# Ledger of designs, part 4: VHH binders against Probable RNA 3'-terminal phosphate cyclase-like protein

Target 1, 375 residues: Probable RNA 3'-terminal phosphate cyclase-like protein, of Arabidopsis thaliana (Mouse-ear cress) (q9c578)
Amino acid sequence: MVMMKKMKGSQSFRQRLLLSTLSSTPISIDEIRADETIPGLRPHEVNLLRLLEIVTDDAVVDINETGTRLKYKPGTIVGGKNLVHSCSLSRSIGYYLEPLLLLGLFGKKPLSIRLKGITNDPRDASVDTFRSTTLNIIKRFGVPAEDLELKIEARGVAPNGGGEVLLTVPNIKTLSAVHWVEEGMVKKIRGTTFSTRVTSDFEHSMRFAARGIFNNLLPDVHIFQDHRAGAQAGKSPGYGISLAAETTTGCFISADTTVSCERPDETGELDVEKKERSPAEDTGVEVASWLLQEIEKGGVVDSTHQGLLFLLCALSEQDVSKVRVGTLSPYAVETLRNIKEFLGVKFAIKPDPLTGTVILKCTGSGLINLSRKLS

## First folded at step 18 (VHH; from pS30 with Y34M I57M)

Design r2
Fold by ESMFold2, fold request of step 21:
Structure r2 (fold): chain B 375 residues (1-375), chain A 118 residues (1-118)
Amino acid sequence: as target 1 above (375 residues)
Amino acid sequence: EVQLVESGGGLVQPGRSLTLSCAASGFTFSSYAMGWYRQAPGKQRELVAAISGGSTMYADSVKGRFTISRDNAKNSIYLQMNSLRPEDTALYYCARGRKYFVDYMDVWGQGTQVTVSS
């Protein structure tokens, strides 16, 4: 009989699977949306389980008939090349990239996988943000830069997607602990606009509006356009913008958004709240303002990357990591809880009232990739 | 009314020290970046030092000799200038900018003259 960690509810599904797999901890999750009119796992959650079966060996997934109970016995992370996965269109590729970036580091072989679906969506970080910001955060923990890449082969937005990316992740032995408390000052802003099946004038409008805000703050601002045509434009019209600020101490702070057609949620229910579509210029102003707000909060990462930062600290070598962040987001607090539950790692949290930021410290769990094939 | 008032300039001999002060008023001091800039005759204005939150930044020409500091209780910043050289002769300005930005400042003081000669 296999002893499984017993859990309830639908919350933290992605992190529970990630941490279950990294810690080799079988889990049993009951009462998944058991009280809802449409109970059980959602299509994007089942799709994540299929992805885990692709990148691991010997995983066992047992879902009851209503989807309200999952038994998951993690497999060995193998990685490999020539892998392909079609992501559910109810969430973007970004939903899947977050766990893959960490799982791939601890694989038997380096990971090279094509992901098909939605590249840009406001619910998840865009593939541009992964390239500009997320990968750079990971590199600070000792991950080789050249082998950690994300290529955007085609763009796709809701509802019908049609995008494609190629993710490569090196396998490593361990992650290094970090001392990362100096925010620095913003030295440059970079961005990418995109457009699919709409006029590229939307990109010009967003770029113009964002530059109008940033030109008053610093001289080094570049926002690149990425208009896609034909098969590379996916199957739905859309446009968007992703921005990142780099500081003098190597911090990256990001914001992004995408404008696309509304789609029903995974239960078939349509969004009950109607939203007036913003003109492209207003979208540019909105994202630029959001970036400035994230910068003003302080910390070495933006609020959307706090969870990843804490996961990296907790997975690192058994040494002290110390990091500075702005106000903890709800997702970041949830991440700290899951880290304690699966890894036994506790963070000391000390507010810094002079700066309005917080310092977090932990001793990493010391995860070692024993399956690694040296190459 | 936002105001920045520099003081502490003067004539000093090479190798000596001088402390500049800047008193700020009319805004929430801790919410902004602050900096010292200087302009020598015939030269462009240049950043000397900046401070925002816990981060400081120095021009290469003054690293190790100048120290910027901040006293939020007195709404003031200071520039301790040690080992002064004739090349440090300039009009020194206090400036305010957006938190974490140092390139374009939005409020400037009138300046205080520092002259290094024997």
Scores: ipSAE 0.729, ipTM 0.872, lowest interface PAE 0.7, mean pLDDT 91
Fold by ESMFold2, look of step 18:
Structure r2 (fold): chain B 375 residues (1-375), chain A 118 residues (1-118)
Amino acid sequence: as target 1 above (375 residues)
Amino acid sequence: EVQLVESGGGLVQPGRSLTLSCAASGFTFSSYAMGWYRQAPGKQRELVAAISGGSTMYADSVKGRFTISRDNAKNSIYLQMNSLRPEDTALYYCARGRKYFVDYMDVWGQGTQVTVSS
């Protein structure tokens, strides 16, 4: 009989599966949306389990008839090349990229996987943000830059997707602990607008509005346009913008947004995410303002990357990591709880009254990739 | 009314030290970046040092010799200038900018003259 960590509810599903797999900890989750009109696991959650079966060997997934109970025995992380996964269209590829980036690092083989679905959606970080910011955060922990790559081969937005990315993740032995407390000063802002099945004028409007805000702050601002046509434009009209600020000490702070059509959620109800479309100029102002707010909060990462930062610190070698962040997001706090539950890693959290930021320290769990094979 | 008032400039021999002071008023001091800039005759104004929160930045020409510091209780920043050289001769300005930005400051002091000569 396999001893399983008993859990309840639908919260933290991605992180629970990620941490279960990385720590080889079987889990049993009960009461998954048991009191909702449509109970049980959602299509994107089942799809994540299918992805885990693709990138691991010998995973065991047992879901009851209503989807309200899951028993998951993690497999061995293998990775590999020529892998393809069609992501559920109820969430974006970004939902899946988050755990894949960490799983791929600890695989038997380097990971090369093609993900099909929605590249840009407001509920998850866009593939542009993964490329501009998320990968740079991971590289700080000793991951080889050359082999950590995300290629955007086609774009797709809700409801019908049609996007495609190629993710390459090197396998490593261990992650390095970090001392990362110096935020620096913003030295440049880079960005990408995109448009699919709409006029590229939307991109111009977003770029023009965002530059209008940044021109009073610094000279080095460049926002690229990425208009897609034909098969590379996916199957639905949409547009969006992803921005990243780079600081003098190599920190990246990001914000992104996407405008797309409404879609039913996974329960058949209207998606409440965005009922009305903003003019593209308003979208540009909104994302630029959000970027400035994230910068003002301080820290070496933006609020949306705090969870990843803490996971990387906790998975690193048995040495002290020390990081500075701004206001802790609810997702970041949840991440700290899950880290403690699965890895036994506790963070010391100390506000810094001089800066209004927070310092977190931990000793990494020392995860070692014992099955590593370079190929 | 937002004001920045520099002090501490003067005539000093090469190799000596000076401390510049800037008193700020009329705004929430800790919410902004602060910096020291200098302008030699016939030259453009250039950044010397900046501080925002706990982050500092220095021009390459002054690294290791100058130290910027901030006292939020006194609404002041300071520039400790050690090992002064004749090329440090300039009018030194205190400036305020948006937190974490230093390229386009929005408020300037009137400056304090530093002259390094034998």
Scores: ipSAE 0.681, ipTM 0.851, lowest interface PAE 0.9, mean pLDDT 91
Fold by OpenDDE, look of step 18:
Structure r2 (fold): chain B 375 residues (1-375), chain A 118 residues (1-118)
Amino acid sequence: as target 1 above (375 residues)
Amino acid sequence: EVQLVESGGGLVQPGRSLTLSCAASGFTFSSYAMGWYRQAPGKQRELVAAISGGSTMYADSVKGRFTISRDNAKNSIYLQMNSLRPEDTALYYCARGRKYFVDYMDVWGQGTQVTVSS
C-alpha cells in the first residue's frame, strides 16, 4: 500500500502535483490557505488538477468543500493526440506548460494538446519563452527535437485571454544525464514582440528600444514582430516582448514581459495600484536590461529555468549530472527540497566564488518510462 | 584609470612555447570578459582566445595549441602559446569586454609583439 505523503500549505502546489504524478506517490495537502481571507485552492490550481486528469488515467482528486484539503492519487501518464484544455485565466498558459512538458515526456503515448487561455503574462514565463528557451533546455537532456514543438496560434492577454497554443511532446524512455557547466559566450540574441488589439507601433517601439541596448554588445540581434488581429488577437488589449540569448555552448538565457490590463488578483481584489502602463520604449529597455542581468549572473540557464533544470537532472538516468547556475532563486531552492522529498535525489552544491556561480551535482533517479509502447 | 598592459612577447623559433601576460587595473576584473586578439601585418585583427566566467573560447587556428587562463587575485590573464608557427607572428592585444560578450571590446592594451621565425 503506497503510503500517502502528507503535506501542508499551498506552497509549491504545482510542483507537488507534478512530482507526485511522476513518482506515483499519492499526496494529501491540508491547510491550503486556511487562514487567508479567501481560503482554499485557487481557480488555476483546480484547473491544473483537471489538466492532470486529462493527461493521466485513473487519477483520483478529492477536494473538500472549502478547498482547504486535497487528496490526490496520481494516475498513469497516458498522453494522447488532439487533446484540448481550457486553462484558467487566473494564470497564464505558462503556468500549465511547465508540468505538462515533463509529464508529456513520460507518457504512454506522445502528447498533443491544445491549450487555451492567456499566452503572455508577467507572472509566468510566456509561451514565447517556452518556445525559444524552455524547449531548447529540454532538448539538452536527449529529447528529440523533431517531436517537441510549441505553436502559437492565437495570443491572449489578461484579463480575458483568448489565446491558443498547440504543444507537442514526445514520450521518451529516459532522460540523459548532462555535464553542463560551460556557459560559453553570447553569440546571438533573438526576440519576439507581440501586440493584440493595439497598434503595432507598440511593438516597433519595444523592438527599437531593446535593440538599442544590444547594438554595442553584439551584431547578431534579431527581434521579430508578431502582431495579431481578429480572432488570433484574443479578447484583451496588450503587448509584450520576449528575448533569448544563445551562447556558443548552446545555452539559452531569456527574459520576457507583458503589458496588459490589470487582472483581479487571486482573491478577486483589484490591486488598485493602477500601475501606469509603462511606455512601450521603457518596456523594451527594461526587458533588455533584465536579459543582460540574467546573462551576467552566469550559469547555463536563467533564474526562471533553474528549477526546471534541476528537475530534469533529478529525473534523468542513474548517472551524474553536473550543471552550473547563477545565484539560486528561491524557486530553485524550493525545487531542490521538493526533489529530495519526492525523488530522494540530493544535490551537492558548490559555490564558485571566482565566477559567482554555483555548481550542482546529482545522480539522477533513473526514471524509466516503462509504459512506452514501442511503436 | 582603466588600463591593460601586455607582456611576454618576443622572438621564438617554430615549435617553441611562449606565455603572454596581461595585467588589468582600474576596474572589477572578475566582472568582465577578457580576450586576446592578434593582428598580423596586412591582416585584420582577429580573436585568438577569450575567457568569461568559467568559459573559454578559441579561434580554430589556435585550438589545441593555445590556452587562455585568468588569475583574479592578480587581475591578470595569460595566453600560453605552444607549438608556435610562423603564421602566429603578430601583435597580440589584451582586451576587455562585457561579461560573456566578446564581439565588442571596450578596452585594449598596447600590444606585445610575437615573432615566430627560424
Scores: ipSAE 0.838, ipTM 0.928, lowest interface PAE 0.4, mean pLDDT 94

Design r2
Fold by OpenDDE, fold request of step 21:
Structure r2 (fold): chain B 375 residues (1-375), chain A 118 residues (1-118)
Amino acid sequence: as target 1 above (375 residues)
Amino acid sequence: EVQLVESGGGLVQPGRSLTLSCAASGFTFSSYAMGWYRQAPGKQRELVAAISGGSTMYADSVKGRFTISRDNAKNSIYLQMNSLRPEDTALYYCARGRKYFVDYMDVWGQGTQVTVSS
């Protein structure tokens, strides 16, 4: 009888569900925002549970009346084609993509799913970042590139969304351990600007400003425009830019931002950093500068992807993975804790004072997709 | 004042080894990319080797023969050149760039001449 893991609080909710599902470990979470003005699970958290029900069989979700207690029995990851899920507008599609990508890898069938909602929001990695950076990181672990794809069919920003993406994830047997410690040199920068329900001039301004930051650093810089109109432009006005640097060793470092109207405070999450509407030019400069800062931190991934990197390492075959990252982000630290708790995988952490980076080593858990039907 | 000073160049026979040194002053070495470049007569300046963070890169023509290294305590980089060939004859420059960028270097040394001839 697999003993239910008892937890408290709302922290790392997404990762807890993910790791619960991947490890087939039932969980109970008590005291979810019990003392907050708005107690209980947030709309996007509840919606994530619904997504899990779509991609798994025989999952059991039990939420109390106040949403302050969750009992979750994970089902078997199935995957499937032509799945559709409407994401909550309280978080962007990026919130759902991270767990979905990992779950899709270990499904009985390949995953093809349409996600509807917000494509770009500053709180989450954008769909552009997923496409340009996240998928490339996953490929490093032996995932076939041919069946791993994220198509952006419509853009949507806060508050009303209207975006749509199509995600395809192959199901694999195992992830490969990696020796990934050389960052390489930046050889090119690629980017994408988008605009919805506003003039494309915003994109031009961002692109020009961002490009200007890189003029004296490298010649191979290309920022593309993805202006959307009509049904493909969602339901709210906004614009943004996503940048990714590729290195000579195949590393991808990313930064992105979105400017849109404030979300109605329905979720009580006060921390919506009200990004003051800055001129589009400033937005371009800011994101470019952010990218440079991330690059300078070192490591084979940016701060946003450290957690994912560690998850991939921990879920890999029973071999040693070695990776280099910059300063550990709070999210990354929490991820390591969750990995230990659910998978029993411990990382050796060794700072490198010569470079200011950190080397992490672990032996993968050896997760095997036994249910994979060989087509 | 930011300065790079190369040393170690000279005349050597083919197959021999030479070590170049570059001493940096006026800045924190670890915060920058460092590289060796060379310019042969009648040719364009080309990247030979670079080091930044935990990464090194080499031109294809020198892979397996040259090794770039750093000593932060001495604020210096080195280029160990083994199995030298006449084609390696050039003026070798030490350069500084932004961390992990090697396309545009902002500080250059005066160069040290390496001549490989029988």
Scores: ipSAE 0.900, ipTM 0.958, lowest interface PAE 0.4, mean pLDDT 94
Fold by OpenDDE, fold request of step 21:
Structure r2 (fold): chain B 375 residues (1-375), chain A 118 residues (1-118)
Amino acid sequence: as target 1 above (375 residues)
Amino acid sequence: EVQLVESGGGLVQPGRSLTLSCAASGFTFSSYAMGWYRQAPGKQRELVAAISGGSTMYADSVKGRFTISRDNAKNSIYLQMNSLRPEDTALYYCARGRKYFVDYMDVWGQGTQVTVSS
């Protein structure tokens, strides 16, 4: 009888569920925001549990009346075709994509799922970043590229969403360990601007501004426009830009942002004073500058993808993975803790003072997809 | 003042080795990409080797024969050139660029001549 792991608090909720499911470890989480003004699970957290129920068999979810306690018995990862899930609008589709990608890899069947909700939000990696960067990182671990795809069918921004994406994930037997310490040199920049229910001029402004930052650094810069109208434009006005740098060694470094034109000022006070939205040009410059900062930090992935990289290493075959990253993000540090707790995998961490980067080494847990049906 | 000064060039026979040095002043190497370029008579300037962070890059024509290295304590980069060929004859330049970018370098040395001839 696999003993239930007892935990407390709301921290790393998404990762805890993911690792619980991948390790087939039942969990109990108490005191979820018990002392907060609004106690308990958030809508997107509850929604994530529903997503897990869709992609697994025999999962048991027990939430108390106040949402401050969760008992979760993970099911078997099944996958399947033509699945549909409506995401909560409290977080973007990117919130759900990260765990879903990893779960999909270890399903009995390949995964094909339509996700509905917000496609682009500054709180999460955008669907564009997933396409340009995240999927490429996953491929490095031996995942077939042919069956791994994210299609953007409709875009949606906060608050009302209306976006749709189609995710396809192949089911694999094992992830490969990696020796990934060479960052390489930046050889090209690719980007995508989008706009919904606003003039495409915003895209032009962002594109021009961003390109201006890169023109003196490299010649191979291309930023594409993805203006959406009608049903494909979702339910709220907004625009944004996603950028990714590719290096000579196949590394991808990314930055993205989204501007929602209807977001109520955080202070809940309808201060009608139209805080003059920063010009779209400034948004372009900001994201471009952010990308350069991420590049300069070094490592084979950007700060946003450090956690994912460590998860992939930990879930890989029982061999040594070695990776280089920049300064560890708080999220990455927490990820390492969760990996140790659920998988028993420990990372050796060695700072490199000459480069300002960090080398991490681990032996993968050797997770094997035993339920994979040979199509 | 930011300055790059190359040294170590000369006349050598085919198959021999030569080490180029580039001494930098006025900035810290660790924050920049450093590279070696060369320009042969009648040809365009081309990247030979670059180093940034923990990464190195080489032109296909020199891969396996040339090695770029750095010494931060001396603010210097080096190019060890082995198995030299007549085709390696060129003026070799040391250059600085933005970290992990090697397409547009912003500071250049005066160059050092390397001639490979029997």
Scores: ipSAE 0.893, ipTM 0.955, lowest interface PAE 0.4, mean pLDDT 94
Fold by ESMFold2, fold request of step 21:
Structure r2 (fold): chain B 375 residues (1-375), chain A 118 residues (1-118)
Amino acid sequence: as target 1 above (375 residues)
Amino acid sequence: EVQLVESGGGLVQPGRSLTLSCAASGFTFSSYAMGWYRQAPGKQRELVAAISGGSTMYADSVKGRFTISRDNAKNSIYLQMNSLRPEDTALYYCARGRKYFVDYMDVWGQGTQVTVSS
């Protein structure tokens, strides 16, 4: 009766829902963690489906009793103002921002939504990285800068969150193809430290350590503090740092990390003593070193943004995009497969041995927002 | 040991051309940014041109006249200087820096003098 694209497993959940919705392709996913002790969808995955029901009309979500099968019939992306969503604490707000940023571009109305939960977590890009880097990548594809914004109204870290952001996304008709192969040279480094329910001295220590590394490389380095107190500090103690390098040709390369002082370790038990003995100086050195490694890989985006870059290219007008990246990450390769599966867009991939980078080309799928309504 | 050796400097007439070369040794050449800097008498050392990854960069005063290039087989960079002017007179240095960084270089050559005069 209804033609559903059939697939299996828990992998690529965000991309499958995103691409299903943008391409108006109903999907059926079976065997979601069917062999695990706790089978089925995780709380953050169910929560993402609830977010889709908030920002779309007439979506149909059918989950079986164990959560191991999902049937999803995408609705029409509507967007809207005065929306509020409480994100699950099993992942950060960044988990939800990734698909939401692209969905909001193709809504009937501009999107303004308040997201509550965890703002900073090492498993997802921090809200600072979205603001410093992710939004700038999106703007390169013809998205108006004035209406694409992320405000951090409160910070929250694991386990109990308590953070809050306000996301605004303009609705557009089309994305523009790009010719983006010149990396440039690093012109400036900007950063933000934060601290919640811990001394702001952690921020000073992280800044000092990171500046100590960068001051030997370039003069234009500024890392700002964002200490939060009271209601704006959320419900759990933590601190972190987000860094972005801007190049002379307008590329942004990012790295971030967060320390949650009460988060359970990998055994599922809280190990506060272990985390308290990881000094903030070491955290500052580690993130600075990670940023330098990402820069060294080359390309117009860092490895964590390769997937977004390829999605933007594939969703663009039916023109050729050409982009340069460093070594393709496993997530980026998976993204290319999902793009082909849902959009039929194939990338030509050509290594550039003189630079050690890779050039990708595609003709965009030509997604057009025909239902677009200006405010 | 890491070394950078410039050559090709000399006296030339205004409007003529000159090619500088820099031979590098003691490191993995493709893993670094390379650049040309110059220092005129009584002035600060300034960037002329740099090359790293897939990018080149030029000072505004030399754009369109100078070209930096790289030959990985010879571990060398070159500076082709066309339409030379008296204000291009300077001691020209080859420098190495971290890939994609050009503000603070970590290894410097001894320099080669370029003098433009009639």
Scores: ipSAE 0.730, ipTM 0.869, lowest interface PAE 0.7, mean pLDDT 91

